# Ledger of designs, part 11: VH-VL binders against UPF0166 protein aq_448

Target 1, 96 residues: UPF0166 protein aq_448, of Aquifex aeolicus (o66756)
Amino acid sequence: MKEVLMRIYSSKEENLEDYINKLFEGGIRGAVVLQGIAGFGKGREFHSEEIEVLSYELPVVIEVVEDREKLLNFLKENRETFKNCYITFERVKVWE
Key: E = the ipSAE of ESMFold2; O = the ipSAE of OpenDDE; V2 = 0.75 times the mean of E and O plus 0.25 times the DockQ between their complexes.

## First folded at step 1 (VH-VL)

Design s10 (framework fv_disitamab)
Fold by ESMFold2-Fast, scan of step 1:
Structure s10 (fold): chain C 96 residues (1-96), chain A 123 residues (1-123), chain B 105 residues (1-105)
Amino acid sequence: as target 1 above (96 residues)
Amino acid sequence: EVQLVQSGAEVKKPGATVKISCKVSGGTFSSYAIHWVQQAPGKGLEWMGRIIPILGTAYYNQKFKDKATITADKSTDTAYMELSSLRSEDTAVYFCARSPYYYGSGSYHFDYWGQGTLVTVSS
Amino acid sequence: DIQMTQSPSSVSASVGDRVTITCKASQSISSYVAWYQQKPGKAPKLLIYAASSLQSGVPSRFSGSGSGTDFTLTISSLQPEDFATYYCQQYSSWTFGGGTKVEIK
């Protein structure tokens, strides 16, 4: 009954494939990768896609919906892989 | 009618390199992971590694990480495995197999297998 | 990392017999277990996945059970075409059991 939405925040320079591979191998039911198009947080400087050619880092977010305890155990087992990621949890209800 | 078709048998000398192919037909190549499995003569199955073609990333059993290189060519729906610095211990049948890779599946079993490729390492 | 210990290594059986093969994981793997059948000179064939789910097209005499660390494959009434080697596999990180050869008594 306690499913959560877990978001893993990373920069574009991180090895996204390593994160996805670990989630796949950990038996997580699914994950979605989203790429930001604008944001600020570092020095409060606003970054956006001004032109078609990109030359700056954009945030990447991996979203997972899974049982809370399963995700906590997964993260404990893969602590080194995710140690530089900013990770949040939010309670959700899944449409039955 | 999903089918995995592997390249033919190879006989190599010690120290050589061999590259085995696994062509996938039917189904969506990029939606599945392709795994490689070794079976030495008279022995059981041992997982070597896998590639997820849509990510282009391979992951290896530590035992094989310095021996095998797994790649994929999405344009030809073909996965490859190269074995380097061959020794007599590498004599085996090598199988490719696919596992589902879709959101929500949670099940990464091998639903279809290639027919196997015999690699013999001898003088 | 995760070891799969399969037993017995071989079993002699007759047509019509009930055959049971067991597989033990070195740590809990939930239901992430599949069973494969391999005949001499052929590729393995999927029988069971998720510990107990029968693959489409596989005869109903095959069944799987178990969760956690202990898993079982059962053939309720052995047929001539069932003489083969059977392998369990955990697919959290893909380790096979040692195999069980089911041979004619």
Scores: ipSAE 0.006, ipTM 0.593, lowest interface PAE 12.7, mean pLDDT 81

Design s11 (framework fv_disitamab)
Fold by ESMFold2-Fast, scan of step 1:
Structure s11 (fold): chain C 96 residues (1-96), chain A 123 residues (1-123), chain B 105 residues (1-105)
Amino acid sequence: as target 1 above (96 residues)
Amino acid sequence: EVQLVQSGAEVKKPGATVKISCKVSGYTFTSYYIHWVQQAPGKGLEWMGRINPSGGSTYYNQKFKDKATITADKSTDTAYMELSSLRSEDTAVYFCARDKYTFLGSGYYFDYWGQGTLVTVSS
Amino acid sequence: DIQMTQSPSSVSASVGDRVTITCKASQGISSYVAWYQQKPGKAPKLLIYAASTLQSGVPSRFSGSGSGTDFTLTISSLQPEDFATYYCQQANSYTFGGGTKVEIK
């Protein structure tokens, strides 16, 4: 198996359980959820000339280590579910 | 050596409750999941649910969520499964099995099993 | 949930025969398949995990293969102690196949 680390970035307002359930149903080995403390992402816009206090949208990151091709196929099968997520891949070596 | 030893056979009437034990030895109880599997007479294996003895967290097969309650007692290295509102179709052998822990999940195979406990529900 | 379809449900065989049992998953499950042997009145025994990895102490006549959706368990030369029921299992929701009884001809 050729392993990669996949990170799925989302917000707490989205249904985190749906993401975890899809990963589980897709036969993914495991997933870890991390809660972010602060951050900002693409698409944020400043429309006011006044300084506004933005409500905090806490980011969450789901980390998965799995075979690269399996993850690509999983994501293609579940495009609609993960369409609002930012997803990255990083090559890793697993110590066994 | 690794052993999972289950409690003895039970005969119950419809509507009763039964609690089956699975006492483990020869390994660290909190490092492995314990699963429960049902096998009706002459039929195949059906997974019921699992517990992580470390934190007590459980996960159930949807079919058994209202029937089975799985617990663990770290002080005695024993996992339990309680079946409520027994009906004749609950007559089966029930097995416990351990699931090898890995960081990325439970390990995906049951390497050691209990000997099984026959529960007979008869009127 | 991922379903496991196991075939055949039974097979009659003689000592020395090659026996092949198949499992088909309703969805891709990579190599996350285990195979178990169960003799009458006994608990199942793990034979193979990760589709093709032989459990310690299991005879080399047992082998597993497959990935994705199609998996096979092969017994290259059936021995008297191999008459039993065999089950596949997938890792996601721990779904077992329906079992294959290998019985004497």
Scores: ipSAE 0.006, ipTM 0.589, lowest interface PAE 14.4, mean pLDDT 82

Design s12 (framework fv_disitamab)
Fold by ESMFold2-Fast, scan of step 1:
Structure s12 (fold): chain C 96 residues (1-96), chain A 120 residues (1-120), chain B 105 residues (1-105)
Amino acid sequence: as target 1 above (96 residues)
Amino acid sequence: EVQLVQSGAEVKKPGATVKISCKVSGGTFSDYAIHWVQQAPGKGLEWMGRIIPIFGTTYYNQKFKDKATITADKSTDTAYMELSSLRSEDTAVYFCARGGYDSSGTYDYWGQGTLVTVSS
Amino acid sequence: DIQMTQSPSSVSASVGDRVTITCKASQSISSWVAWYQQKPGKAPKLLIYDASSLESGVPSRFSGSGSGTDFTLTISSLQPEDFATYYCQQYYSYTFGGGTKVEIK
């Protein structure tokens, strides 16, 4: 009934495969990985995509739309896996 | 069933620090955020900040970021708010409230409030 | 950032009156509005969430409406226990309105 959009922010070189595998094992119905095209953070160094090649330094975002309580229980059970991620939640209305 | 119980009233001198507690019982401490709200005498409600115990993350109203420190002790289901360098303008009732961390923010349960008086 | 402008600041009313309180957001916030009742010396109580959903245990004379930037709380037939201060709150970023005091006429 309460669907939320969860975004998991991570670097491309860090644990992405483990995050996806845990979501799959946890019965999450779907996850989309988005690659950042520009950003800055630690040290405030600017990173941009190249015309033909994406940098490992650019952020990746995993987006999940799922029942709120299911995601909370998933994160509790997988705290160690996601402990270094910046995670946000946003209420969404699904159409259909 | 769910109840938020705050520590008692405090009287402090200017420059002092005060730490207020908010104990959550009968409930779901780890599934929700604990928010803090200030109400100056005769004034309205102003949001100060919140903590999400499951993630260990805090988020503050910019007005209060250098004044308030919010913490949580998951072992005792207790959230805390510490106010530093107290001034007379900090005299207020402080409430804790349980809310959603998913931007829902609906405060379904509130503590009874803690009066902090700052006077010389 | 998001400002909630609440009006009126006070209203004098009699038992049985219809009371309407309005709240305007400085930007669109969908339906992410709650309404609270506060009696002197007490903590606020949730009345309405998601702009129009009645909290369990709250009398049906209370109703909420609106979306986007304009929201209203209505008390259809004021009762003695309804004399209180009412606050709107947006929960996109947690701003309260200034409050409306409903006073005995």
Scores: ipSAE 0.000, ipTM 0.579, lowest interface PAE 14.4, mean pLDDT 80

Design s13 (framework fv_disitamab)
Fold by ESMFold2-Fast, scan of step 1:
Structure s13 (fold): chain C 96 residues (1-96), chain A 123 residues (1-123), chain B 105 residues (1-105)
Amino acid sequence: as target 1 above (96 residues)
Amino acid sequence: EVQLVQSGAEVKKPGATVKISCKVSGYTFTGYYIHWVQQAPGKGLEWMGRINPNSGGTYYNQKFKDKATITADKSTDTAYMELSSLRSEDTAVYFCARVSYTLWGSDYYMDVWGQGTLVTVSS
Amino acid sequence: DIQMTQSPSSVSASVGDRVTITCKASQGISSYVAWYQQKPGKAPKLLIYAASSLQSGVPSRFSGSGSGTDFTLTISSLQPEDFATYYCQQYDTFTFGGGTKVEIK
């Protein structure tokens, strides 16, 4: 199995509990929540204007390390829950 | 019930200024953007600009930047659009519409619209 | 600036007909497309968002498809209340199509 670090980026703090509960219910090994201190959304002109004005909006980042295929299947089964999140995958090695 | 209620029809002379209101109810005013759309008689829809009521931050269609001024009053849950130096070609129905904002999302469609305000500019 | 080219400009149809309206973006806009219905003297009403998602309360005879640059709104069996003008919109930078008037035959 190949492990990846999945980061789930969201500006919707009110959805955080639902994200965490879905990950737990999906049998994911563990998740860590980080609060950003600054950030940008997608690099479009509209987002740039809004971020300049609303600099106090902070991203929430959920980090998960798990098998890549398991995470892909999890996301497919929970499309609506995570539809407004920006999600990235990075290859990692887990020390056993 | 989510509603956007606009002020009534206006008849103005060339060179005048008009201020249209859009009062919202049934949701948190500061949680959504308000966009403005122009529709000339018998013509299609054209986006004018938007405001974030929480910050007062605005973004305009370049075509309307020197014509329209969009503002919001949090104490009355009302967005406004002011049109200056009116000309006959400004005759149109003006709509306000609600748009969700999400930093990481991409769904910025107009889910609830005001009923429209007809502005007629004639001499 | 992203241009949305909508076709046809008008279509004459009868109750029960399948009506298809197309919209082409001048550049890729992913699925950032909404469709609106407007009846004379009324505000537009959201039908479809994210190219293919049906808005709550909208009849299932309405459907949307497409991604990238080519998008389609379909009314599978036209009803009397569906005679209206339909607009596509890209909501990355907010441009509307020119509209399609669906008229009684």
Scores: ipSAE 0.000, ipTM 0.593, lowest interface PAE 14.5, mean pLDDT 83

Design s14 (framework fv_disitamab)
Fold by ESMFold2-Fast, scan of step 1:
Structure s14 (fold): chain C 96 residues (1-96), chain A 123 residues (1-123), chain B 105 residues (1-105)
Amino acid sequence: as target 1 above (96 residues)
Amino acid sequence: EVQLVQSGAEVKKPGATVKISCKVSGGTFSSYAIHWVQQAPGKGLEWMGRIIPIFGTAYYNQKFKDKATITADKSTDTAYMELSSLRSEDTAVYFCARDHTYYDILTGPFDYWGQGTLVTVSS
Amino acid sequence: DIQMTQSPSSVSASVGDRVTITCKASQDISSWVAWYQQKPGKAPKLLIYAASSLQSGVPSRFSGSGSGTDFTLTISSLQPEDFATYYCQQSNSYTFGGGTKVEIK
């Protein structure tokens, strides 16, 4: 039970195909691509006194659930491909 | 290939209303913001407002809040702008435009533009 | 509201010339500036976004720079198709500059 959720935040959406191909070639069991649809940043002006708060972080997020050590080795082997990505890990339990 | 196609030129009398359409094809409609921009004859560009079709709420430049009504119809991939109580100073070309990217739908620059709709208010 | 002051309002230039257009924001807008080209009777076309990012399909002779309050669009070697009016825009609340007309000398 050393599974983690890895999120790859892409600053370059044009590289998405390359990211997915590398994950597939690296034997990763599966990946899900999520795209944000709206968001607000601080220090920006809007022409409205009341704003619905919608959070949007980065344009493309690739989510992977896999063994932590396997993912670390994968990222080190593919360091150049993912160098412009912000990557996070969090602990998860897989439901059977 | 994304394309924004606007309705044709309009000639209106003072006090009338006009409704301009902007049909989006070849790309995603509902999650991109659609903006409206006014260009008076021989003048520069002025932002009027925007709508994000999936949310249905329009935001306006304070100057245009009592003049313009921006709406969207997701079933036809079409955004609309209605101008009320037309006066000669409303004579202008009106452009619709889309946000630059999916990534900054609320603050991105305008990547695709409609061809423009000339509205002439004449007595 | 954020004001965008664009300079010059007009410039006369020849093919092959380097053309520089400037835009000044009334307050700090970080890098949130776009540049557009508009030819007579046509819709504007996006050239540059986020101050310095070249839009796909736009020739490399166009470049943008700046941050904070001072921004510049440069055309390194003017071509016949570049005679047009150029506008800056701050991307926060969408204020456009007054435009710069690039005319044949």
Scores: ipSAE 0.000, ipTM 0.558, lowest interface PAE 16.9, mean pLDDT 80

## First folded at step 4 (VH-VL; framework fv_gevokizumab)

Design a1 (from g06 with heavy chain E105W, light chain A50D; at its last look DockQ between E and O 0.62; V2 from the best seeds 0.00; counts 0 for: pae E 6.9 > 2)
Fold by ESMFold2, look of step 4:
Structure a1 (fold): chain C 96 residues (1-96), chain A 124 residues (1-124), chain B 107 residues (1-107)
Amino acid sequence: as target 1 above (96 residues)
Amino acid sequence: QVQLQESGPGLVKPSQTLSLTCSFSGFSLSTSGMGVGWIRQPSGKGLEWLAHIDWDDDKSYNPSLKSRLTISKDTSKNQVSLKITSVTAADTAVYFCAHLDYTVWYGSGYFDYWGQGTLVTVSS
Amino acid sequence: DIQMTQSTSSLSASVGDRVTITCRASQSISSYLSWYQQKPGKAVKLLIYDASSLQSGVPSRFSGSGSGTDYTLTISSLQQEDFATYFCQQSYSYPWTFGQGTKLEIK
């Protein structure tokens, strides 16, 4: 059984609520949303709390720790929701 | 640009171990999102997926054959190997290796480039 | 396990014909389906991935369609080089499986 940390890179303006709902409905153990103070994506335009008009586009990262196979099956079942997301995986050891 | 080439023994005796090597170029298994799979085509039958190995060394095997299969990679040599133990006449087939590209979608599992295949015959 | 059925094992057709090849999955595979072309003495070639996406370098006369359990490969105007065997493959669930193949022959 292999545990992984999945990170979904998003912003507040993207379908964040839909992502969280899909994770919950998919039986994923848990998820946490971390809000970034500043960042940029593929377009390399900066988003920062200092830019009021763009504050709603601050970067967020959704972190999930779960079994690798379970997460892969989840992604297969939810392709339309996540196919355009930037997602990373790395192996972790869970303390329980 | 992506090229794969299978090499194998041609003839193997029953009960022996069949060893196959896939040598490839145009990609690296150190690159995230790349994989190599093995598919065979027994005489008079269709294609059968055997196994694949991913850039992160994750391995998947066809469960009907899992106890006899071992897949491994040598990233520095751009090679993937497959071993099949205890072969029988049913293992006579053309064996292909093929590239998996997960960068489009991690779950897609399609083989975009194939080798030409190598015939392995199991005969006493 | 998911069985992929290509109920037609061979088809005869002439250059210029429109040809369809069908593939049925034993359960829904949510468009996790690819189509391959195999010619004797040549490497297998990917034609279609994700049910309907055309692989780079594949002629536009090839198209894929379908959803759920039922999928088709269409060749809109058959060319001499299209006489080959065609396979579908699902990657929805382990083990990944192929259809038995449909051989397209010259009439």
Scores: ipSAE 0.053, ipTM 0.734, lowest interface PAE 6.9, mean pLDDT 85
Fold by OpenDDE, look of step 4:
Structure a1 (fold): chain C 96 residues (1-96), chain A 124 residues (1-124), chain B 107 residues (1-107)
Amino acid sequence: as target 1 above (96 residues)
Amino acid sequence: QVQLQESGPGLVKPSQTLSLTCSFSGFSLSTSGMGVGWIRQPSGKGLEWLAHIDWDDDKSYNPSLKSRLTISKDTSKNQVSLKITSVTAADTAVYFCAHLDYTVWYGSGYFDYWGQGTLVTVSS
Amino acid sequence: DIQMTQSTSSLSASVGDRVTITCRASQSISSYLSWYQQKPGKAVKLLIYDASSLQSGVPSRFSGSGSGTDYTLTISSLQQEDFATYFCQQSYSYPWTFGQGTKLEIK
């Protein structure tokens, strides 16, 4: 198996619940949502707790460790959901 | 400027192994999202995808030919090789190598640059 | 395997014509569709990827559209250099497959 760490960069403005549900329904082994304290991205303004009282637009990273092929197939099947997401892959070794 | 060039034996006898080499420039197979694929075209017929290899040494084969195909890369030489065992007349075709780009849609790619192709004839 | 069908094997047209070439997949391919141009003695050229994205350097008279199973390549105003064979290709699932091609000839 060739596992990779997939990171989906998003924000609280995005439909995070939908992302997580899709991952779950897709049989992905696990996902963790991390919240940043500040950040910026493509076509986006800078967001931070200092700027936004409600922290609604704070950056979020969804991390997934899974087989590379499985993730690629998953993204194909869920293209519309993740079409505008910034996604990275990194090779990882898994110890269980 | 991406460039690819195929090299092959031109003529191969039935049951022998066909070895093809793709030499390329303008990109590196150490770069994420990059790959090289092989496509063939019998005379007067359509295109058939054979195999491709990516920067992560992930290999994909046409299932109908998988048992006979071996693809490999030498990143340092900017070369990709394809071997086809037990060839028959059905393997007579122009063989193309092409740059594969799937930086856009995560494993679903397209061939944005092609070599000129090399004719391989299988005949006794 | 996903079958790609270009119902028109050959098409005759004149310079200046609007030309459409169709490609149908045996199942939905979710826009994982590319269009290629092939001329004798020349390298195959990518025209469109992801169903509707124009490849860099390709004239704007070329465009792609479609979704699901049905896709089209359109040449808004045919030029002399556009007479060639055109292929569609799906990259939704392995094996990747091509249409049988549509030869665009001078009327």
Scores: ipSAE 0.183, ipTM 0.809, lowest interface PAE 3.0, mean pLDDT 91
ESMFold2 (binder alone), look of step 4: mean pLDDT 91; pTM 0.939

Design a2 (from g06 with heavy chain V104E E105F; at its last look DockQ between E and O 0.20; V2 from the best seeds 0.00; counts 0 for: pae E 7.7 > 2, placed apart)
Fold by ESMFold2, look of step 4:
Structure a2 (fold): chain C 96 residues (1-96), chain A 124 residues (1-124), chain B 107 residues (1-107)
Amino acid sequence: as target 1 above (96 residues)
Amino acid sequence: QVQLQESGPGLVKPSQTLSLTCSFSGFSLSTSGMGVGWIRQPSGKGLEWLAHIDWDDDKSYNPSLKSRLTISKDTSKNQVSLKITSVTAADTAVYFCAHLDYTEFYGSGYFDYWGQGTLVTVSS
Amino acid sequence: DIQMTQSTSSLSASVGDRVTITCRASQSISSYLSWYQQKPGKAVKLLIYAASSLQSGVPSRFSGSGSGTDYTLTISSLQQEDFATYFCQQSYSYPWTFGQGTKLEIK
């Protein structure tokens, strides 16, 4: 078991470009940003397109599928960038 | 509350396989984020990390010893086993198992609870 | 492999002293460093993880500091029960490696 799915929970407001740039510069195989239509975080403040006049506060999730060791080494090398992010990992099996 | 105990043969002849068992309580390897590692200490010398195994059966081995090491778990018995093949006098050491709060980020690789260790002597 | 060096193998001190133990990595380990205490006949104890985070149940007289390659364990006022051997360990990259230990003994 080598492959993991990493999800970085963020918003368009907070450092999204820096996260993507770090992933690209770090040689990560690929990343996709998924836009949430509603959500809330630790503060339990609810955000949605129907009540947000400034849609850049909406939640996003950055997804990466990558080798576990490569991804962990990337995060270690970029600790200051990601140390306060809500990040989850789960094992995945990639077809073929 | 977390407790670990090593069990081993005490004496092993050169070229044979050393088998060690870690029995533990206070956590389960069915629980996400839990792991067990093995560390050894030759007499009067430093500590050497050998291997660890996590809740989803992911295994890591010290590269210098990888060809001789096998780690496995029995989750229903709360046990982790380590085998070392083709032992020599250099494998004489106290062997510890330890709880790993295995995380894929931040704080991974620290051993927060240890067993008391078991001495294994390789002697002809 | 990342080599961990504790330049002092033995250190003599008295109860009440402020004691520092140093650990140097052969390359930057980005605070992926832990400190352990080993006493004869006792299980090894984790003291500090992530370079400076105090493990639950460890007395506040213990503290860790450092970054990059240089790390320090400090005991602010040495107690009788603190005489032991102290090891640092890096978990930045495999293989995880330990320093050779610093024995703290009564002066």
Scores: ipSAE 0.034, ipTM 0.715, lowest interface PAE 7.7, mean pLDDT 84
Fold by OpenDDE, look of step 4:
Structure a2 (fold): chain C 96 residues (1-96), chain A 124 residues (1-124), chain B 107 residues (1-107)
Amino acid sequence: as target 1 above (96 residues)
Amino acid sequence: QVQLQESGPGLVKPSQTLSLTCSFSGFSLSTSGMGVGWIRQPSGKGLEWLAHIDWDDDKSYNPSLKSRLTISKDTSKNQVSLKITSVTAADTAVYFCAHLDYTEFYGSGYFDYWGQGTLVTVSS
Amino acid sequence: DIQMTQSTSSLSASVGDRVTITCRASQSISSYLSWYQQKPGKAVKLLIYAASSLQSGVPSRFSGSGSGTDYTLTISSLQQEDFATYFCQQSYSYPWTFGQGTKLEIK
């Protein structure tokens, strides 16, 4: 398959706007930002006193469906931007 | 438990093609985030990354050796192969295969399990 | 290519010592740094990944720190089994490169 679903796990405090801008500037066909109610993950330090500050610490998932090679090149070119992100890939079929 | 084992010819003549095989268990290259890489070490020297392949058949090569390297996988057999063409004495080294973990960041992983290595000597 | 330099090629220490091994990258590698332990006749062992994450099964006396270009592996209290060669490796950009190694020997 040519396309893959890429998920970028982040938070509102972790340069979300920069991520979206980079995706847009990189010519990625589309991106959707999903906000979770709560969550935790590797590399995402959550301080106990800040747990209740939900407005800034809520988990965010950026979903992108795009050509695999395009995404790989995009990530290679933007290593610094996404250096602390947890990223997954899944094969998908696109129906238009 | 993850285990890897290298196999090779031991001795190769100059200009010939070196073929190496990595047989592994404890993981599958059908699993997202998994890969296998090759690293070599000349006697008394440091480590040199050669190439690796991931679950999606994406291949990465050391640019200094890219023209001579071919990496491939057989997921059903849990094997990864590496071919090095036109070998010279400079290719004499212990060759390691290692499990590559890409789960945290695609394209920037680490080698968390290694084989024991196999010595390959290039000599006429 | 990113050059990884371990300023100390060999280091002598005693059991119980606090040991520090340094690794410097020729450019920032954004914490994409791993530490490995190599003993003769044994498989290379991953100790630390992502600059400071301890690999599962590795004793807690091992720790990693650093950012940018400078990184450190620390053994808080050296044990007899820790005498080995240690390598750093960057995975920030291709080609991935290793330091030349630091051999930790018995004093």
Scores: ipSAE 0.022, ipTM 0.711, lowest interface PAE 6.0, mean pLDDT 90
ESMFold2 (binder alone), look of step 4: mean pLDDT 91; pTM 0.940

